# VHH binders against TBC1 domain family member whacked (wkd): the designs that were tried, part 31

Target 1, 363 residues: TBC1 domain family member whacked (wkd), of Drosophila melanogaster (Fruit fly) (q9vgl8)
Amino acid sequence: MATAPRSLDTISLCSTVSSCPDRNGFYGGFQRTDKPKEPLSKAQIIAREKKWLYMIDNWSIYMSKNYKKIRDRCRKGIPKSVRPKAWFYLSGAYLLKKKNPNVYNELLEKPGNPTTIEEIKKDKHRQFPFHEMFLDEQKVGQIELFNVLKAYSIYNPKVGFCQAQAPIAAFLLMHLPAEDAFWVFVSVCDVYLQDYFIPGLEVIQNDAGILEGLLKKTCPPVYRHLQKHKVEPLLYMTDWFLCAMTRTLPWETLLRVWDCFLAEGIRVIFKVALVIIGASLSRHKVRKTCTGLCETLAVLRSPEEHIVEEEFIINNMMRLNLRVEDFQIEHTRQKARRAKQKAQQEAESSGSGNGHRRNMPTL
Below, E stands for the ipSAE of ESMFold2; O stands for the ipSAE of OpenDDE; V2 stands for 0.75 times the mean of E and O plus 0.25 times the DockQ between their complexes.

## First folded at step 17 (VHH; framework vhh_7nfr_2)

Design m4 (from r2 with L102W; at its last fold request DockQ between E and O 0.59; V2 from the best seeds 0.82)
Fold by ESMFold2, fold request of step 18:
Structure m4 (fold): chain B 363 residues (1-363), chain A 120 residues (1-120)
Amino acid sequence: as target 1 above (363 residues)
Amino acid sequence: QVQLQESGGGLVQPGGSLRLSCAASGFTFSEYWMSWVRQAPGEGREWVSSIYGSGGSTFYAKSVKGRFTIARDNVKNTLYLLMDSLKSDDTAVYYCAKDSYWRLGDFDYWGQGTQVTVSS
């Protein structure tokens, strides 16, 4: 008989701190790795770098006439040396910056909403605390993180600041100069994750329904297990989606997922989530040990290492037996259900209707 | 030291209403998702509702949506659950839970619970 519920101390952050950072800049935490990376040969790396630089030099032509090549090369993984520039182009941030050459600096000069500024100041120290860029308040990374988040809160006051945005901005600053990172951040928050951060968080609730419907198709036994134990999708997917996996995946997998995400959009996040959910609970023996809500959530929060390995994630998301039509059907079903609920809500109140979510980017 | 203390439970007839409260201390209350989770006698735990920020972002389990309202007062560090149209199936111990930083569903601290009984 439970007199008090147990403490859920299952965060996967590593308690060990090294005196030297790993190859990615981490002194500790779950995203640090000391495992050797088995790179392509120097000749293979150079060849891929040349292909990427050529595509970037001819970006408009590739986007309009050979997008499949861009997508396929993203799925192979973007070479480290080219990745920041590739992300800048994939996101469309290069156009945003070109069209708005003074806007970031102008936003930085504005005072901002005092309450929002204090929220950002309190939150910025939480982001990647074991990474060399963000160790303390004097590090340039925390200063730039504050600046990017402040500028965005003024740029899009309908959103202001949501704590889930901070890890995205910090992640981008690890790869890009501050102004470039700002414009990629704007693109991610306003286009890729359109309306996700508007107060109320209504869009993620619709997408939770979409994810549940897709899971029913891709792995019915796992879907039934989650239904049986009343494990609703918002409980495990909210931070996965709103933080764009930046707090969820091992570093190398995260980079590969973002290579795909910036090319293909939010459907990549859906597919990665489906792979994690399906693979984590696919074995009947595992489901048998998940006798309730908290036990099932613990398995989903701490996937086995092989499930979140980069090639496993990339290959299995491409093999999910889901078509664009499947996403469209679920999107339409959830939109219709929300419209019905909104009409009932409007009949009970005098409020005005909300705008619709924009369609996912297509190329 | 994180502490959560629920109150407001009791006996209510079907169709009735009840308001639960949870006093919170030992952490910066406004920075965390807060949740209600219930447990009927002899049953497993069931998530009820969660709330983020200044109170504008609320999530509800299917079984309670439209009947329950979660709210918070970040000045008083208090979480609320307003329960309307109560059914016998709502009979349970209701727990206030703190989610870990931006990991909804990762309940790192729990209250002692308050009993809600819906019976004629």
Scores: ipSAE 0.868, ipTM 0.947, lowest interface PAE 0.6, mean pLDDT 88
Fold by OpenDDE, fold request of step 18:
Structure m4 (fold): chain B 363 residues (1-363), chain A 120 residues (1-120)
Amino acid sequence: as target 1 above (363 residues)
Amino acid sequence: QVQLQESGGGLVQPGGSLRLSCAASGFTFSEYWMSWVRQAPGEGREWVSSIYGSGGSTFYAKSVKGRFTIARDNVKNTLYLLMDSLKSDDTAVYYCAKDSYWRLGDFDYWGQGTQVTVSS
């Protein structure tokens, strides 16, 4: 009596679509939340807003002399009312816009690459389909998403369009006017995630080695588990990194992570990844149930709710005690490793060439 | 319905080459990551390689990097795996897997697999 394989109930996360959006504009999906935000007192919010506005008005001075204050305030979370402006400044987008007057509008008038245009059209409807701005093709969000992605593809023809960029652009459009979103998007793609979207995706492959090295340092038991089951970082980090967590984190957590990400760079994404991986597989009982590749990946892709909560992510990210130097060391190690591997491959390819051209006798 | 059908498996000598194919149907092939995963006798599943929807980006497991080449033909809805410099340790059932939309390693569908045996 062959026991019928238990149908993995595709928990059709039939995310119950509500008739009303949440406070963030979501009708459904995993980023919809009805949880009350523990309200900072109005006084605290106003005080934080004033501080941010003052910093923005004095941005050059603060960036040069008081970056620590900016960083620390980002880590505490940016008030909703000033977040768009803060992101515009944090990303350097304000300088890009200033240096490139009317460039966005000029890009909108250009036809773009027909193939890229078709790719964007196919992908735009998949971005945040439960958000009020993106519900259908007639919504302003989808229209502007197309425009931003098209404009970028023309602006940076080396990258063109990568589908992983679409959720980032959509996420920015939820917070910023289209032109401002475009320049923040340019900064994110060309500076924060520099070369991540180049065909071949070489940078993320390199960063996979960095993530693995950092995991070995920060969570040795989890590292050993992943090694045992041959679960390589690319299998779980690709969407995390290429989409800058926009498809992975609950909304409030995502906002806080982005506050930090724009202030501190890609290291924040690494730290968030390390927290998720470490926490998801930290318990020996969980690792025992992960008997292979698929089970392990399932745990990593569906972290427990508490692991991806705002305070959990931020607090544990701060506790990782990873310095900039730690990333540099690991980067250097990985670079050396790749160089050695390349040299070995070249040596093996050159050594096989001395096969005896048996002189077939000319009959 | 999503269908994946592997072919091209067989017996090969160490150092030999083999080309696997996977015919895909029932979904927009070009929009998804596609992966090869193998399972050796008595072992767990091991990721081998993945290729992005557009075909321009390829990932390889450490164990096969430099020896295997993944490719896709989006017009033919076909995934390929060229395996060079085959070793005994490459003996496995090779599965074609469809990844979830933009989630590498989130395998939604699997083929039936094709047997690759590397033996002298």
Scores: ipSAE 0.925, ipTM 0.974, lowest interface PAE 0.5, mean pLDDT 91
ESMFold2, look of step 17: ipSAE 0.811; ipTM 0.927
ESMFold2 (binder alone), look of step 17: mean pLDDT 81; pTM 0.827
OpenDDE, look of step 17: ipSAE 0.916; ipTM 0.972
ESMFold2, fold request of step 18: ipSAE 0.842, 0.852; ipTM 0.938, 0.941
ESMFold2 (binder alone), fold request of step 18: mean pLDDT 81, 81, 81; pTM 0.821, 0.820, 0.822
OpenDDE, fold request of step 18: ipSAE 0.923, 0.924; ipTM 0.974, 0.974

Design m5 (from r2 with L102F Y109S; at its last fold request DockQ between E and O 0.57; V2 from the best seeds 0.82)
Fold by ESMFold2, fold request of step 18:
Structure m5 (fold): chain B 363 residues (1-363), chain A 120 residues (1-120)
Amino acid sequence: as target 1 above (363 residues)
Amino acid sequence: QVQLQESGGGLVQPGGSLRLSCAASGFTFSEYWMSWVRQAPGEGREWVSSIYGSGGSTFYAKSVKGRFTIARDNVKNTLYLLMDSLKSDDTAVYYCAKDSYFRLGDFDSWGQGTQVTVSS
């Protein structure tokens, strides 16, 4: 939130819109920042830029023989000047584009599903509305956003369009030319967030269970509090995961999380979620004030600023006592639980003649 | 102005069924998650179910999964909750809630509620 309201005018408001954009292109909104950005010396920035450019020039070697180095450099943060190219390579989009040189333009020439097209048209104005690229319907950013989302809906008609995809595509367009952004978007939607956007949204329901199990392991008092007040994880994590944090985190933290996400996959989103949940509710004093559903959701929805700062998020997600095996164990547990629940549901349906009758309204 | 009006509550016996409706106006209904939230006497609010899009994407609280069915009609701007196999624990005021733009659990508008009572 900005400084104190103006005291000399007839309307005492906190300004949420500026006449000029910040260094990231925002005129307003929670992702705008007036904070200076110089956490590293000029020499450190240049050194990291050179290391990244060298890795990119030798990408196949690093991917096959020294991926740990790529991951570790992602965790340190990708310099702004090289980040777009680094994301293009990390996602595998450079290979997708190379193998499909005409596909994006061909998709743009197709009419698409009329219902889906109308959904995209209505939704594109909602994405980053205070960012210079997306201020109105005729801005290049909204035009390119429409094109990327339309092309994807034709490319993968099993998915079509889910509203959560729009902020992801818009976010990528802030960094990359439209066709490059499209291929990163395809990789994110079809590989990193595989099956998340298929109608039914069944995969996120399974991942909500995984998150709950991981929370039970990492912070049992918070887990017990959420269970006591019947605060189910879908209520706070659905948009976190489906939008890949693009609507959740301050800008600089979001960039750092995506540097890790494109290197390490969905586990990064799980870890960031666990840090937010744990840090927000770990103090007993805070849990005492969260006496119900809405109060608890409000705390999780608006984390304290220090909790979502970039170094706090990055350092604490690396400190979580979670191995890749812990994720696999919980995935297996949730798969077994779903199978048992479906078998019980089928048995109950088959027992419809055992004396239970439904009193269904006729109207 | 967002308006949500629930109806269809009443008194039923255990094992019975009810169908709740919520008429929505003042916003583009099809663009939002819609939710049912209930509140039993002397208790806090409890999430029941949510639905997104054309109606194929449905989420249910653990306590009602398999017994309740959420649905929506985006032409009539109406949200539904079909409640089967009702138990005394289901006794509550049931609220229709609108979630903010693609942010499930951020309930920005509420109906007046409709009473559901499950007793012999």
Scores: ipSAE 0.870, ipTM 0.949, lowest interface PAE 0.6, mean pLDDT 88
Fold by OpenDDE, fold request of step 18:
Structure m5 (fold): chain B 363 residues (1-363), chain A 120 residues (1-120)
Amino acid sequence: as target 1 above (363 residues)
Amino acid sequence: QVQLQESGGGLVQPGGSLRLSCAASGFTFSEYWMSWVRQAPGEGREWVSSIYGSGGSTFYAKSVKGRFTIARDNVKNTLYLLMDSLKSDDTAVYYCAKDSYFRLGDFDSWGQGTQVTVSS
């Protein structure tokens, strides 16, 4: 009596699609939330809004002389009502738009690369399929997503289109008008995630070494576990970094992370990753159950809910005590390591070439 | 149904080369990361290499970087692994794995594997 292998019921997280969207426009999926947000008092919200509006009206002065205040206010979270405008300014998109009047519209009229257009069309329906703006091809979100991605692919032909860009563009379109979203998207792709989307994805491969080095510093037991099981950072960080956490974090957490990300840059993504990795594997009991590659990756891909909560991420991100200098040191270390490896490979390739010129005797 | 079938495994001497292939079906091959994962006798699974859907981006484990080359033919729905400068430590069953949509390391489908033995 051969015991039928228990079908690992893929718990199809049948994300119960609700008939009504949540407060953020989600009918289902992991980013849907029915949890009430602990309400800041109306007075506190208004006070924060006023502060942001004042900063935006005086943006050049605040950026030059009072950046710390901007940063600290981003870390506290940007009020929903001013978040689009704040992101537009934080990203520098307002300057890009000002410098490039009508460029977005001109890009919309261009046909683009046919291959890239086909790739965008194939991918656009996969972006936030449970959000009201992206439910089907007739929704404004999918239309504008296509437009933004096409426009960008023409604007920056060196990058063209990467699938990882689609969730970022879609996320921005949820908050901003299409043209503003485009310019924020340009800033994110060309400045914040500079060269991340170039074919070959070399930058993220380099940054994998940085993440590993920082993990060794911040969470040595977790680092040792990952080393033991040969779990390299690229196996868990690729979508985190290339998608700027848009596919990884709960919605409220994502918004807070992006507030910080636009203010402080890619270092925020590193810190968030370190918090997730560290917290997910911090318990010795959990590491004992992760007996290999797949088990370890499963834990990292499905962090416990409390680990990805807004306050948990932000508070622990702030507690990592990583300075800008720490990133620079690790970057330099990794650069030196890569240079050494390249030199070794070149030496090995040059040494193998000198041996077998066996002079065939001229008969 | 997703199907992955590895081939090209065999016996090779240290310093030799081998080419593995994986035939894929049941999904849009070009849209997914594809990976090679190996398992040595008595050891756990080890990631070897991954390639992006368009074929323009390749990742390698530290242990095989500079020696192995991953490639794909999206017209033929075939994944390849060229293994050069093979070592005894490369002896393993090599599996072709499909990653979830744009989630490298989230392996949702596996082949049966092909045996690679590096021995003198």
Scores: ipSAE 0.926, ipTM 0.975, lowest interface PAE 0.5, mean pLDDT 91
ESMFold2, look of step 17: ipSAE 0.840; ipTM 0.938
ESMFold2 (binder alone), look of step 17: mean pLDDT 81; pTM 0.824
OpenDDE, look of step 17: ipSAE 0.921; ipTM 0.973
ESMFold2, fold request of step 18: ipSAE 0.861, 0.868; ipTM 0.943, 0.947
ESMFold2 (binder alone), fold request of step 18: mean pLDDT 81, 80, 81; pTM 0.823, 0.820, 0.820
OpenDDE, fold request of step 18: ipSAE 0.923, 0.924; ipTM 0.975, 0.975

## First folded at step 18 (VHH; framework vhh_7nfr_2)

Design k1 (from m4 with Y109S; at its last look DockQ between E and O 0.62; V2 from the best seeds 0.80)
Fold by ESMFold2, look of step 18:
Structure k1 (fold): chain B 363 residues (1-363), chain A 120 residues (1-120)
Amino acid sequence: as target 1 above (363 residues)
Amino acid sequence: QVQLQESGGGLVQPGGSLRLSCAASGFTFSEYWMSWVRQAPGEGREWVSSIYGSGGSTFYAKSVKGRFTIARDNVKNTLYLLMDSLKSDDTAVYYCAKDSYWRLGDFDSWGQGTQVTVSS
């Protein structure tokens, strides 16, 4: 039988490694599956492929006059054969690429910030280490990952490189040629996850507050449990949001969530998070065993398999009693809270006769 | 092997200040979220603060925001917690914790802790 790929990365603390890759290219890790996938007939798949190809051929008309059809077809799941092209169009990357001819290649020719380059080199070997594209540094996946991340760090120097971006870029390279993946990556980082990766990570702190407020509305007993044990949302949601679920979900669920995410935006990530939190802690039996911080975080970090299955996630996020207005209300509340906190901090730091500014350790 | 050793605890009056340190070794310190977590007698663990990078990305629990400052020195591989305006309910053993790679809140390594006591 075939032997497992051999590299230094296989000596890590990763889980069981198989001698053969699964249908998605994984030799091991939690995203590997050996379960059957094809629930649709070949005729059904072909019919859906034809509908998608027609829609792509008429993209501007559908986007302007029949967006509901695009959204509904994303919710049903994009056929694998057309998914890369569909993502390229959904993200608006096709326009970015057209407006910026040769920019990706020009960015690759620049040297980049030496410190940032070293950070990227260290991090690229950590992305999907059991996937056939990324097994070692000789694989094209790791080479292209370095190139995309380097190009982005030069393209948006306000961000540079955040390690949470690497799994997003790697995920896109599994589906798209490097330049196309770069422009989808730019769209995700600069539009879908706007300002998430600016040093300081201030924006994710605001979205943690929004998530907490939405949880209070959608699942009050779980909200009260988290408050009781002082389990603040940044402790479990930071990776979920900054990596756009790429490190969180089983593979097939991740693909379906991204089909929706590229169509509907960040609200999809919020809804998936609410489903995971609610379903993981909804049963009183489970909350009773969560006697403190670490026990509660462990449950949220390792949700039961049925909770993260495709149809459970997709169906339950659509059943959430949340409207666009609910997100806007929470966004407004958090904006007001941030403004009040800044005003309070400025008043305290500018006070005379009260002593020194915040006491930072001298290094 | 990962090693975390806290120091700097002690007895302090209400309203006083204290600086905790945590010496770290056995891993690439600068690449990980580092956290302070405390445990008062008879209570569960309570997250205090976390820091990533060269000190630009800091998160604070609601109970300590504005009073505590987390910092790190990536050259000395040392994590710090500057505690100001101390209250009696800040009395606890303070632990230095390391996360698994870029997974805040998945504390995979802990120090032995240092006692902070705030009383008159």
Scores: ipSAE 0.792, ipTM 0.921, lowest interface PAE 0.9, mean pLDDT 87
Fold by OpenDDE, look of step 18:
Structure k1 (fold): chain B 363 residues (1-363), chain A 120 residues (1-120)
Amino acid sequence: as target 1 above (363 residues)
Amino acid sequence: QVQLQESGGGLVQPGGSLRLSCAASGFTFSEYWMSWVRQAPGEGREWVSSIYGSGGSTFYAKSVKGRFTIARDNVKNTLYLLMDSLKSDDTAVYYCAKDSYWRLGDFDSWGQGTQVTVSS
């Protein structure tokens, strides 16, 4: 009785798996790239590296007095050789590690919640299956991924484990040793994406309103299109935001976005989303072909290659004339909207209670 | 093969309530987002609600928020939609949809739909 092969959810395996990994460790998938990177000159790379190393050695001073320089250098992209260290410092993970000596190892020794452990085990093999670190369960990447996710689930029991965290943790493990990746991951989940992973996902629902408001401001024609077809932000932003674009962007673009994200926070994810949405639906011809919900979502999920290219994303992100104040305004607007909705619901629930008490006939 | 079968549709008066069910098979139900999508006559498809695999997170369209409740029973592989305070505008064929793994709004499978009619 031949055991029917377990239906591997056919992720569209039509990506030609190469026998050799690319420069980033990918054997296949959409994040594999064989395109040569326009090389900065060796001299330019070295100069950038030296600047980063000097900043890191003087990190407290730069963060307090020269944050603009840090930000601007992140926007230019962090050199590959210093990126792990830079991320470790940008995220504040270096302070977390310093304040919590041996905590990671202690967490590894703890059993964790059995249900959460099982969920992590089920999900770990789905993360970057075409990357050399994650090809199989025996690879160091999958082992460390399990460890980091388990450790975090114990570290922050309010969150436990959310599936959307797994690609973030895996992404960090590609760049950092496991303990350092853990502390960057803690920072990302508890600070950058604060409360995003709490059961109920209320924060992202709130942020959906913010994204919609910002889209109305930045791309009115696209906003109107989405409103016409009742395409709400949650339908396309959930994967982008919960995974911090790790599953959405080409690898080189993702790296650049994360350089900015760690420096500037969640606003970068909003800006990237706005660029993708705006560019994907900017052409009137495209909007005309998007006659409904599914067609519109298909376009947003499969942006044209040029839209998600590194230079396109970064340049257009920087061109978005969105200030911190714009985010605050939208946040306040959404808060007021939610308060009004809640008050309406409470009023409706209180009004329905008074009608039915009258007619119990006294038998 | 993924199968989704909706039930519970019918005729209801404005202000009434209805409960839809969707029986799911052919996949690990608890691992996927599940969604309800509706289509009114002559209109396009409209997203109604989604629920995360574990059942702990629910999303609602603005048009149904506060009136509809999405739920799931992962033991029974069944998705539910409780619809309260129904309006004429809620008249539609309601479809159960399976989302792709991690991709809310990436509907990869659909049921046949169940008709909901709200009329006086």
Scores: ipSAE 0.917, ipTM 0.973, lowest interface PAE 0.5, mean pLDDT 91
ESMFold2 (binder alone), look of step 18: mean pLDDT 82; pTM 0.842

